# Designs tried in a protein design chat: VH-VL binders against q5slc1. Part 7

Target 1, 112 residues: q5slc1
Amino acid sequence: MGALRGRWAEEEALRFLLGKGYRLLWRNRRTPFGEVDLFMEKDGVYVVVEVKQRASARFGAPLEAITPGKVRRLLQSARFLLGRDDLPVRLEAVLVHGTPKDFRLEHLVLEL

## First folded at step 1 (VH-VL)

Design e10 (framework fv_regdanvimab)
Fold by ESMFold2-Fast, scan of step 1:
Structure e10 (fold): chain C 112 residues (1-112), chain A 122 residues (1-122), chain B 110 residues (1-110)
Amino acid sequence: as target 1 above (112 residues)
Amino acid sequence: QITLKESGPTLVKPTQTLTLTCSFSGFSLSTSGVGVGWIRQPPGKALEWLALIYWNDDKYHTTSLKTRLTISKDTSKNQVVLTMTNMDPVDTATYYCAHRPYSSGYYGMDVWGQGTTVTVSS
Amino acid sequence: ELVLTQPPSVSAAPGQKVTISCSGSSSNIGNNYVSWYQQLPGTAPKLLIYDNNKRPSGIPDRFSGSKSGTSATLGITGLQTGDEADYYCGTWDSSLYAGVFGGGTELTVL
């Protein structure tokens, strides 16, 4: 893989998903609807991945909810990047709890 | 077949406002991912990207002209309108509208209108 | 000011190959797809290449595109006199939230 850029949490989320068989298509891609952390593909389905972290939080601390507005914006970003709305798209999140030396990942499939 | 045609005045006086209409067929601006952009080209010079409007009414304008540019659409009439205020002789150019397809495969403009020439002079 | 830099002109003989470069930055070519356009004298531009390296229907395979880092290249092989035109690269600039074009390259087939 080429050199990665960005925050440690995005790096760890990417490594995790690559280990699960996801393919990276775009990273930190900017769209009119905001920024997409990771745009990936798995088993013929395109996946927009939102990465959320709590740099100072302990395990179990709540993260901000992924709001309906954010879901809508991520889906719009996916459609923009794909250029059409007829392809299978899944919205997922990777929640990163903790610090670079002591963290856990929580992987959520939000849209199928 | 996708077609676009630009229309508007061919002569504009300095300080006036230019209004150009792009009328199109073969696609709908209700289709997700589709947009219509405006590009201009002064005589003998390079293409200059001006503005883009997407199916969801999101609008983008070139930074250097954004205070002068307004782009709008009427999806039911298959029209996109560009308005440019405070016209100056340096704005003399051929103005094109172009289809921005589903972005699957494109961040570019795949079909262009023939262009309409606008001359700014007194 | 141009944010994408192209050579102002290139030339070659019929049957030869030319390459036209387009140089940008991480906010445009580095993060976004590049398109290429051909403009014959007196005509509207025509899309030659999209998504860095794909051809629309009807564009001969003599035209090819590539991208490396923050630069893109249009290749034209088997040059024909009908290829004399201005060529423009274009992309999206994420920091400007705007489309950008290169300054154009005039191709002369000698």
Scores: ipSAE 0.006, ipTM 0.577, lowest interface PAE 14.6, mean pLDDT 82

Design e2 (framework fv_regdanvimab)
Fold by ESMFold2-Fast, scan of step 1:
Structure e2 (fold): chain C 112 residues (1-112), chain A 119 residues (1-119), chain B 110 residues (1-110)
Amino acid sequence: as target 1 above (112 residues)
Amino acid sequence: QITLKESGPTLVKPTQTLTLTCSFSGFSLSTYGVGVGWIRQPPGKALEWLALIDWDDDKYHTTSLKTRLTISKDTSKNQVVLTMTNMDPVDTATYYCARIEYGYGMDVWGQGTTVTVSS
Amino acid sequence: ELVLTQPPSVSAAPGQKVTISCSGSSSNIGNNYVSWYQQLPGTAPKLLIYENNKRPSGIPDRFSGSKSGTSATLGITGLQTGDEADYYCGTWDDSLSAVVFGGGTELTVL
């Protein structure tokens, strides 16, 4: 991706999830309900992954940005992308703390 | 190349609502990890952060002013708008908008716009 | 109220070295990256340092940053009269979910 700021965090989150057996379906898809960072599949379940980057933000600060309204809109975006509302969808977040040379990841399941 | 510019009224009466617009070019507020924040500086005083909106429409506000502040973006116009209700003479300050990338701080600032609150 | 403490002023002669401190707590500097900003009279602030010790393109290596525990330091070597400015530290505060700035330090080059 070259030396684009901001894109490295999503790339690292993707590598992490691929290492856990997730499969990528779509990236950075815009829907009428909002933008989906990563749309993945794991063990027959579709997963919407929100990637949050903060410079060493403590647990909880990035989660405050994922409001109930945003959760609902992410689910609506998943249903829009799938064209169906009867398939299992899970919401997850990957929190990326730090910089390209020095970072840590935190992986959270938000809804199953 | 990357620029931000503040616009809005320079004089506001007490109790009125202030609306400021940040117009930017050279980047997109749809880019992952990018946000735009508002900072103010009263004459002779320190920088005070007010609010931030990022690429996925997450909004943050300083706790002391949270009930008075709203921040929104219009990605099609490359604009971020801040509103502050119930203006008071103590809100007299230079107001800046700035680009932020998470992890990198506020790397490009507008020139600032001075807002005076008086009758 | 400010949650980051800086000395209100520092001074040194041309060609000398100066350091400016910024003290916080575990919820801000202790757990987050620190940035430093230079504000010349009548101008907007300019980013000098990010991620504790990194310089943006165009910032001379005379400017350096460091962080230890809950404190950060900006170092300026080879002082020039053009360095007279206000200097601010800034970081994220986890408890407030907010950006916080120090009170600023006025640098005078005598």
Scores: ipSAE 0.005, ipTM 0.575, lowest interface PAE 12.5, mean pLDDT 83

Design e3 (framework fv_regdanvimab)
Fold by ESMFold2-Fast, scan of step 1:
Structure e3 (fold): chain C 112 residues (1-112), chain A 120 residues (1-120), chain B 110 residues (1-110)
Amino acid sequence: as target 1 above (112 residues)
Amino acid sequence: QITLKESGPTLVKPTQTLTLTCSFSGFSLSDSGVGVGWIRQPPGKALEWLALIYWNDDKYHTTSLKTRLTISKDTSKNQVVLTMTNMDPVDTATYYCARDFTYEYGMDVWGQGTTVTVSS
Amino acid sequence: ELVLTQPPSVSAAPGQKVTISCSGSSSNIGYNYVSWYQQLPGTAPKLLIYDNYKRPSGIPDRFSGSKSGTSATLGITGLQTGDEADYYCGTWDSSLSAGVFGGGTELTVL
């Protein structure tokens, strides 16, 4: 169900990150700990990217928080996909505001 | 070694603001991954999660009470403060603070609880 | 409202096995870790299980946890009179960005 609403947003997030020099390793991977939208690498650091879509981009629009639990699940997913836990991993988010024909991207490094 | 203790008024009048302090020892909120939260329990009822603050100052509040709740920390004093506005008799409960050691809402050490009665 | 459902009560005799269920949804139990808490009469809750199945130091192995889909289960074997308490499941709800508890289960030991 979420795939029907967010497919274009993940594609735009990926294009944006590729343009910044990120390298794609895996996309839309399911692990025992949850789904990873984009698993990338940049300058020797592995990056788990959470993509969030919102139709409204203005003040008062609902914002889905990336919670402590989600942060931990994303880290566990990264370790599972890498088969190692000694490699540098960073968590990031790309927020996609708007619609396929009119959108804005916000790129965040999560505080971990 | 690790202890938490709630303090604040035990009697509050309707419409007043409640301020509760959680004082703790044996850990610091500068410790990575650690948080302190507040949970309440009305007499004979279930536990209700209220709010949580982490070492990095990330704050979370239950949606039903979010506009009434404020949570803050004073890392140098080892204290976390919960403020709840516009108290009502239905807010009568035992209020607990507890440590989240898992960064995943796993509350391993709890205070003894402080009972707050809201009555005219 | 409560978003995690537990049976209101359960009972068994000493030495028997009991299980307590906790039912949620994809945004809470389905995605996040589950913790279980024991509350003896007149006391603060005590952590029994975290990360679905792990026991803190000092918790005997007759307490166990498991999770399947959007439901979690607390198992207690070799039931003792001292186990008579209220039991709560707890987790994080990602859609609410908030912690949630079940309604609690009162365990009576005969």
Scores: ipSAE 0.006, ipTM 0.566, lowest interface PAE 14.3, mean pLDDT 83

Design e4 (framework fv_regdanvimab)
Fold by ESMFold2-Fast, scan of step 1:
Structure e4 (fold): chain C 112 residues (1-112), chain A 121 residues (1-121), chain B 110 residues (1-110)
Amino acid sequence: as target 1 above (112 residues)
Amino acid sequence: QITLKESGPTLVKPTQTLTLTCSFSGFSLTTSGVGVGWIRQPPGKALEWLALIYWDDYKYHTTSLKTRLTISKDTSKNQVVLTMTNMDPVDTATYYCAHLDYSEYYGMDVWGQGTTVTVSS
Amino acid sequence: ELVLTQPPSVSAAPGQKVTISCSGSSSNIENNYVSWYQQLPGTAPKLLIYDDNKRPSGIPDRFSGSKSGTSATLGITGLQTGDEADYYCGTYDSSLSAWVFGGGTELTVL
């Protein structure tokens, strides 16, 4: 049940990014450095997207920060998936606030 | 079922080049997420990672031995080859190859039996 | 030199519990998955734990893994004489761009 609930947030983040002209390359890929939620491409730049979801829509509901260590691991995951380290890579996040029927999205560029 | 087996010379003289072959079955080194690593263990000492090659030909080598090590794969033969130059008596060890599949595990899940290499005159 | 530190030896009686620590830094344990390996005398290592705390099929639940900050631990409960072995932690080190192992811990069941 928890796994089914989490999947909707990634689906909504994916729909949102597809609507902004992103192309999906891989989803939920496992690498030596951890898991990548969405690996996408837009305008020749490869994008690692971290999806963060919180079920509570209340004021001040805390969101888990994306730590410097997580950022480093995600960028290394991109290098691993591409097999090269000379390609343009960007790290982004989509924050999903709320529940399946009542949510809002925030889209952030993290490491550029 | 996944199996790996190391082969190569058991005795090497100082300054010579060591070539070890890892022959495997039960997986393909073209499958995304799959890699083969080399690890050594001197008698009575700890495991030391040496090198790793992935399905996409990306390679890692331990920094201390990087200039002495090459790793390559031959997909048609189901083999991974490790070459180590300028052998020294301190390189005497059991050498293992091991399977990795990061789509399933973050760890070396299947190991060969190991091959012992002695470096002496 | 080793970048992951383990105690050189631990011992306990049959039926007891032991924990084996593995201490590192932010470039390895804190930010990367940890695996644990058992090496019985004269044999190749065997994977006991992957992804910090997961067991491969066939590994009994007496073996467990955990991680907090820059340290990881292997727990063994219901200790048996057949558990006498060397135990190694392993992980990726992002600053070295290399896989690293701990120095190993020799477990003696007295």
Scores: ipSAE 0.008, ipTM 0.604, lowest interface PAE 10.5, mean pLDDT 84

Design e5 (framework fv_regdanvimab)
Fold by ESMFold2-Fast, scan of step 1:
Parts: structure tokens; sequence; C-alpha cells
Structure e5 (fold): chain C 112 residues (1-112), chain A 121 residues (1-121), chain B 110 residues (1-110)
């Protein structure tokens, strides 16, 4: 029972991060700078995680997962959610390649 | 199979408000990282970006026109609407809507055919 | 306002190579991905290149892109008469927080 069709990738990314010792604070939080997929904490550091399923299409779905513009939006979203700009924040991504039955994950730290 | 099409008035008088609708098919604005933007091109001149709206309702406008522009979406109708107030003859242009991804970094991958708007008395 | 600089025109003969430059700054090309567009006379622009150097499906490998520092280049090899068009670069500007386009380059194939 459950999630929307596209949500499986986010579920798998969350399971992966929980297995790495991350703690979930919020999911799918909306900010003026966009929606944050996962807002987490690990070892006293707040982590904004972008989950992206790699897509291919004749005309449109991007092949690359994260762009410099997206990194900036994630940073602005983190500051908005925390209500502060003085707390340690890390920006990360989990790229999900494949289908629900056969996928692989790539975990990245994002730089501004 | 992805299409976008602009609609609205082709003639506008100075000081009036322009409303243009972009109707699209073959994708949904509920798709992550997708956005639809508006670009214009005056006769014989360069492309000028106007506004952009993303799947999560995040909106961007060119600074020079920000007070005159609004952009909105109706996800259930597959439409994005641009409104521009206080039209002037210098706003005469072909207006395009186009799809983008990744907050503009991907580029505008599918464009409508454009609609020509003439501003004159 | 125009913030990306392109040459206004370029010309070459069929079968030759041509390059079109796009010059910006650290807040646009220096920090973000560059796209290139082809506009045939009387038509809407068509995406040729995204993410600096990637081609959408259906775009022939005669078209290529590259980026170095605050400048980007569109390359076209094996020029055909059907390549006569205006070419535009575009990118996000982090300081302006919106998309900027170059002034366009008119390619004439003589």
Amino acid sequence: as target 1 above (112 residues)
Amino acid sequence: QITLKESGPTLVKPTQTLTLTCSFSGFSLSTSEVGVGWIRQPPGKALEWLALIYYDDDKYHTTSLKTRLTISKDTSKNQVVLTMTNMDPVDTATYYCARTWDYGDYGMDVWGQGTTVTVSS
Amino acid sequence: ELVLTQPPSVSAAPGQKVTISCSGSSSNIGSNYVSWYQQLPGTAPKLLIYYNNKRPSGIPDRFSGSKSGTSATLGITGLQTGDEADYYCGTWDSSLDYVVFGGGTELTVL
C-alpha cells in the first residue's frame, strides 16, 4: 500500500541513508526555493539530500543528475528550513539508476 | 509526442494587460525538476528570457520586468499562464513557451511554435 | 539585458568547419551549464546542446559544444546549406537568478 509510482526511488535512498546512520528529520518539505526530498542529520551535521532517478528520454529527461543551479537551490532551502545560516549543513545527493526490481545507488557530496 | 502551444491575443493596445496561455501535452508539471518558461523575441532581435515556473511552484522572473510579470500554472489542465501588465510598443515580439529541467541548467528542450503579439494603437 | 557575448555573424562554405563563441562571466558560464540553440528562419528555436557538450536525441554529431572558464564554444563540422540559421547560447546566471541568452550569431553558408 502505498507511495506514488515515482516515490520508490526516494524510499530506496532513505533506506540506504538510514543504513549509513543518518537520521530522518523531514521528507518532501516545500520551501520558496523548491522541495527538499530528505532533510537528515548525521553526527551533528544537518544534511539536505536530493534524490534523483536517472532518466533518459528522446527529448528531455536529463542524463546528468545534479546541476550547479540545483546545488544553490538546495543550500537556500536548507537555510530556510533551519531558519538560520550559522548551522553546519551538508548538501548531498543519492542517484538511483534503474527500476524498482533492479537498481543501483550512487551517493554524492555536493559542492557549491 | 511532446507539444507546447501558445495562445492569447495577437493585438494589444498600449497600457493594456497581456495574458498568454501555454497548453502542453506529453508531460506533467508534477514531474520532478520539470519547468515551463516564457521567452520572447522582438522582430529581428535576440531571444529574451521572461519567466519560469517549476513543478514545485518555484517562480523566476527577469529583473527588468518583474513588477509587470506574473507566471502561474494549472497542473490539472497542463497549462502555464503568463500575464504582463502595462503593455508598450517595445513589447511587440513573438512569445514562446518552452519546457526545461534542473532549474534552467538543462536548457529549453521543447518549444512551442510561438505567438506574435503586436502592441499598437 | 544582454550579458553573454557572441559574434554577430559567421560564414563558411559547405563541408567546412565553423566555431561560434559565447563569452560570459563567473556568475553565468563560469558556474553553470551552457545550452546552444538553432533557430531556422521563421521557426522556433531548437535545442542543439545541453550540459555544455551533450546532444539531445536526433541532433547529429556534427554539432559539438565545449566550455572553458567563462567561455563556451559551439562547433559545427561538415557544414550544410540547411545549417543556415541563428545560433544562441544560453545559461543560468547565479547573480541575476534567471536564464540569460547570448545576442545570437547568424550563420551564412555560401
Scores: ipSAE 0.011, ipTM 0.651, lowest interface PAE 9.1, mean pLDDT 84

Design e6 (framework fv_regdanvimab)
Fold by ESMFold2-Fast, scan of step 1:
Structure e6 (fold): chain C 112 residues (1-112), chain A 122 residues (1-122), chain B 110 residues (1-110)
Amino acid sequence: as target 1 above (112 residues)
Amino acid sequence: QITLKESGPTLVKPTQTLTLTCSFSGFSLSTSGVSVGWIRQPPGKALEWLALIYWDDDKYHTTSLKTRLTISKDTSKNQVVLTMTNMDPVDTATYYCAHVYDEGSYYGMDVWGQGTTVTVSS
Amino acid sequence: ELVLTQPPSVSAAPGQKVTISCSGSSSNIGNNYVSWYQQLPGTAPKLLIYDNNKRPSGIPDRFSGSKSGTSATLGITGLQTGDEADYYCATWDDSLEGYVFGGGTELTVL
């Protein structure tokens, strides 16, 4: 996410996931490996959720892919926060397209 | 270390277009999460944010000046350029560019250029 | 128009403590992280606080930040003459889709 962008996109992503039966454990946690936007649990699996916002309400270039390096750092962050490396962890993203008044969400499971 | 430096004309006539360049070192605008902003300060007045550009070319501009402002980047030259059309004496200010803090946290312009003074006068 | 309200000035003696308030609304401080900047006379601003209450490397622990509801506060303890400066709060505003600064507070150490 861009550092000075507002948190409305993350609030909308959280509201969406809660509606899908996810349970919130932690928000905006910093680790030595980077920041975790949302740390959640669903059906006995811990889920690290990266929230990415695209401000334009119009069609434009695709959002940058989440890199393998970012995926590795998110997994390391999850293990750090849990204090264990034997628990199931899944990495997901919520892409928020648009503005607070006119947006849509895209929910993705990231490849490990 | 991170450094930024503003450059451009110090005197602009009313109705002209201002072009300012921010040249930087110690970071890349191809790095995920990085952004560069422009801020101005009229003599004796408060800081006013103007525009922001992210590594992914996402752009934001202050609403009051949006139609007059363009921000762009040249990643290969380590430069960000701000243009502002139809300059008026009220636009006289010191103009700064700044790096946004990127240590896994949000909302800090951590390194600023020294500023460049722009006077709008005939 | 400024959307973040700060007192225009504050003052105290060397060694004392001051607090500088910053008042906003639900679309800015209420939903987003707050930063604080110090501007010494004739210089560019310097980041003092980010993420409401965190200090960059090199900022003394005499400087602290806090946030409650739609307001934020900068605290400075052990005041020194070198702390005389303008102080600005800043945050993102969701309705404006932009970054906003407060009007600034002039700190005088008498």
Scores: ipSAE 0.009, ipTM 0.599, lowest interface PAE 7.6, mean pLDDT 83

Design e7 (framework fv_regdanvimab)
Fold by ESMFold2-Fast, scan of step 1:
Structure e7 (fold): chain C 112 residues (1-112), chain A 123 residues (1-123), chain B 110 residues (1-110)
Amino acid sequence: as target 1 above (112 residues)
Amino acid sequence: QITLKESGPTLVKPTQTLTLTCSFSGFSLDTSGVGVGWIRQPPGKALEWLALIYWDDDKYHTTSLKTRLTISKDTSKNQVVLTMTNMDPVDTATYYCARDLSYEYDYYGMDVWGQGTTVTVSS
Amino acid sequence: ELVLTQPPSVSAAPGQKVTISCSGSSSNIGNDYVSWYQQLPGTAPKLLIYDNNKRPSGIPDRFSGSKSGTSATLGITGLQTGDEADYYCGTWDYSLSAVVFGGGTELTVL
C-alpha cells in the first residue's frame, strides 16, 4: 500500500501480467506523446499496457478513460521508444477497480 | 520545490478579453496525470473553479462560462494560459492557478496554488 | 445557487473541537472524494485534506476529514488562534463535469 492509489494499482497490474507470462521491459517511461505505464513482451510481441485505477466515476466508466486519442498516443509512444519503426505492438489496458484490500482487475485489448 | 505564479493585467475594461498566464516550476505538464487549473475568488466571496487542462491536452471548463473561456498549455515554457472574453465588472476577482493531480486517480484536490493575481474590471 | 452547502460561520474557544459540515448530493460527494482547503486572511488557499481523510505533508494530525453518504465533515481538535480562517470543501460533480466548491465557512477563534 502506498500513499497514491495509482502506485498500488500499477504494482498489482504488473503482478497480474507477470503471472500470465508477460515480461517487463520498461516501466513509467515518458515520451513526447505521453507516459507508458508498462512496456512488456509476451510470446515475441511488444505490449504497451495502460493501467487505470477507478474508485470514483469522475471521468465516467473506466473504459471511457482510454479514448481513441489515448490509444493512438500509446501507439505513438511505443513506436518512439522502439525508435519509430514498424515492429508489431499490441496495446492493452488493465483496469483496477476498488481499494488495496479489496480490488478486481479487468484486462482488455485496445483497438486503434 | 513546486511553485506556480499568475501574471497578466490588473485592470481590464468591460467587453475586453482577459489573458492570464500561469508559470510554474518543479514539475512538467508532460507528466502523465498532471493538470493545472484556474480558480477565481471575487472580493469577500467563495472560490469558483473555472477551467483545467491535463498533460494530454484534455480540457474542462465550468458550464456557466465555457463559451467565454479558453485554456491552453505551452509545455516547453512550463506555462498554462487562460483567456476569458467579454469581461464584465462581476468578473472582478483574484485569479489563482493550481496544480491538479486527480486525472489518473481519485480526486486528490489542488495541492499547490499560486499566490493569485487581482483583476479589476472597470471603465 | 451553491451545489455544496457549508455553514457560513463557526466559532469556538482555544483548545476546543470544531466540526465543519459540507453537504452535497449523489452526483458529487456521494460519488467522489472530498478535499478541504484552508484560506488564511489575505493568502491563497492551502490543501488541508484530500481523498476524504488524508493529510498532505506538513498538515498536523489535529485536522481530520470524514465522509458519510452525501456529506463530508472537517474536524479540528485542539483549536488554536492560528486556525482562524475560511475553510472550503471541494469535489468533482459528475453531472456537471466540473469541480465544485462549498460556499466556505469562516472559523472564528474566540
Scores: ipSAE 0.005, ipTM 0.564, lowest interface PAE 11.3, mean pLDDT 83

Design e8 (framework fv_regdanvimab)
Fold by ESMFold2-Fast, scan of step 1:
Structure e8 (fold): chain C 112 residues (1-112), chain A 124 residues (1-124), chain B 110 residues (1-110)
Amino acid sequence: as target 1 above (112 residues)
Amino acid sequence: QITLKESGPTLVKPTQTLTLTCSFSGFSLSTSGMGVGWIRQPPGKALEWLALIDWEDDKYHTTSLKTRLTISKDTSKNQVVLTMTNMDPVDTATYYCARIYYDSSGYEYGMDVWGQGTTVTVSS
Amino acid sequence: ELVLTQPPSVSAAPGQKVTISCSGSSSNIGNNYVSWYQQLPGTAPKLLIYDNDKRPSGIPDRFSGSKSGTSATLGITGLQTGDEADYYCGTWDSSLSVYVFGGGTELTVL
């Protein structure tokens, strides 16, 4: 776990993926196209994982959608980090709903 | 201007409890992403991180000293307090407090502003 | 036990360049941001580099950082006598939930 409470969602997402057999390669990488939360590998496929947190629906703030523009930027970031555009890359998201004491995870595949 | 300053006793006897206070200005521990940590450095040795408390009152302690350390904050007074039980001569060191900062845009600043340090000697 | 390993000392002449390495594991450098700290004799440490490769305001561009896999490096070019100091890397260890510093590197400018 990181030092600051705000990083718990990413820590929980990472723990969840490690439990599913994913391997961590890079975390919190910046590129000219944006930032990558988790860059992982599973079964020979590189995986860029976007982590999104929403503390409570009761406060009215919607969970921000992962837009087509964001998907495009994540793919460009993956290619930049790999230094190649010929390797298989999958885009995924982990949505973290709730608080550190009471949360649930939703795992989505965005692009193969 | 952001400042932090350590205060507490300069001399402690073996087996006693050390209490150090970090008083700061220019930021608040009610602000998301803010934390204050404690670091020590024995004479001629490396920096050793001890503990950290963040804006949500979440607390972290170094594994080797966890049972001896408590950290607390008083957000209204802009203070963080570290206590360390059962002091020993090997705990003689300069003790620093420092701000740690993570902003909402994903920038992690590390320990960006440090106090001047306070020297604590443990002897009979 | 050291979690992050640095060389104990490095030296070079004024105007030259040096690199200081910091080696860790996947649970610390491999999955977290690395900071570098400069400690001049008799003073508190000062943040030199944060977020692997970024400089705080007021830090000259002759200081640079980089990270690859489980290792990080601090680069200093155009060495000056005022650069004589101890240099520490630091990062979080996610498996231990602790912040860790390297053992420090003493830079001597001869």
Scores: ipSAE 0.005, ipTM 0.566, lowest interface PAE 12.8, mean pLDDT 82

Design e9 (framework fv_regdanvimab)
Fold by ESMFold2-Fast, scan of step 1:
Structure e9 (fold): chain C 112 residues (1-112), chain A 125 residues (1-125), chain B 110 residues (1-110)
Amino acid sequence: as target 1 above (112 residues)
Amino acid sequence: QITLKESGPTLVKPTQTLTLTCSFSGFSLSTRGVGVGWIRQPPGKALEWLALIYWDDDKYHTTSLKTRLTISKDTSKNQVVLTMTNMDPVDTATYYCAHSDEYYDFWSGYGMDVWGQGTTVTVSS
Amino acid sequence: ELVLTQPPSVSAAPGQKVTISCSGSSSNIGANYVSWYQQLPGTAPKLLIYENNKRPSGIPDRFSGSKSGTSATLGITGLQTGDEADYYCGTWDSSLTAGVFGGGTELTVL
């Protein structure tokens, strides 16, 4: 059963990305390396999207919250789900600030 | 108790660089979530947000003045410094520094809860 | 540039109620929390409201805030002569990646 907290935030992140031309492949998939919130594709690149929710409608979040270990595990999860390690994979985050009635989104491409 | 105090020159000539120092007590700018910002107010006019620096050295500047503004901190001295290049008479204003206590790291929720008294800077030839 | 619009002045009698509006856009008020500041003559601004409708310690409940869409409102009830001041709204603008203030509203208690 998944992430009860932040579920609405993940729905909003998904709607946002679909509006930007992303294609959804999987949601909330568990792998030996961890759970992937959204696994998507855009312009031939596979994208692992980490969704983070905060109660405050603030700008920006530290990428240290997505540690090198977490980045490594997310990339390993992508390779596991694809069954291949020769495809382009990008790691991204969508930050959801606020509450269901009053929120904003930030979309970040995480550099490796 | 949190206190902040601005200091620097009261008179600056056009084209010169202004350097203002905010000295504070009652908090540390090494504390997670804490920031210090700068705001100015020309005589009889509105408040104008200038810049903000957080505990982790994350920095933000107003778009219209970004190329002229530098903000830095010296955590060991409890100081934040604002530098503004190429001063013009329209930059004549009272300059304030203010405390912001963000409870989450790297978040700029924009709330200035304690302000310094302000320092007046006149730009004239 | 004036990014947030406030009325330049408002006035009412002691004991009355007044509201001060602040109008912005989807990238600022529409997306982010709003704060309100009181500036008494000759003094530095003081935080009255943060996160749309919360009061810091020491601010009486006569002061209230609200936000709807791309607009915010400061309400002051039971007006006192000591409330004569300039009032400013402030927020973050996600498109500018910067803080912004309104033009200010001068409150006169007649």
Scores: ipSAE 0.000, ipTM 0.547, lowest interface PAE 13.4, mean pLDDT 82

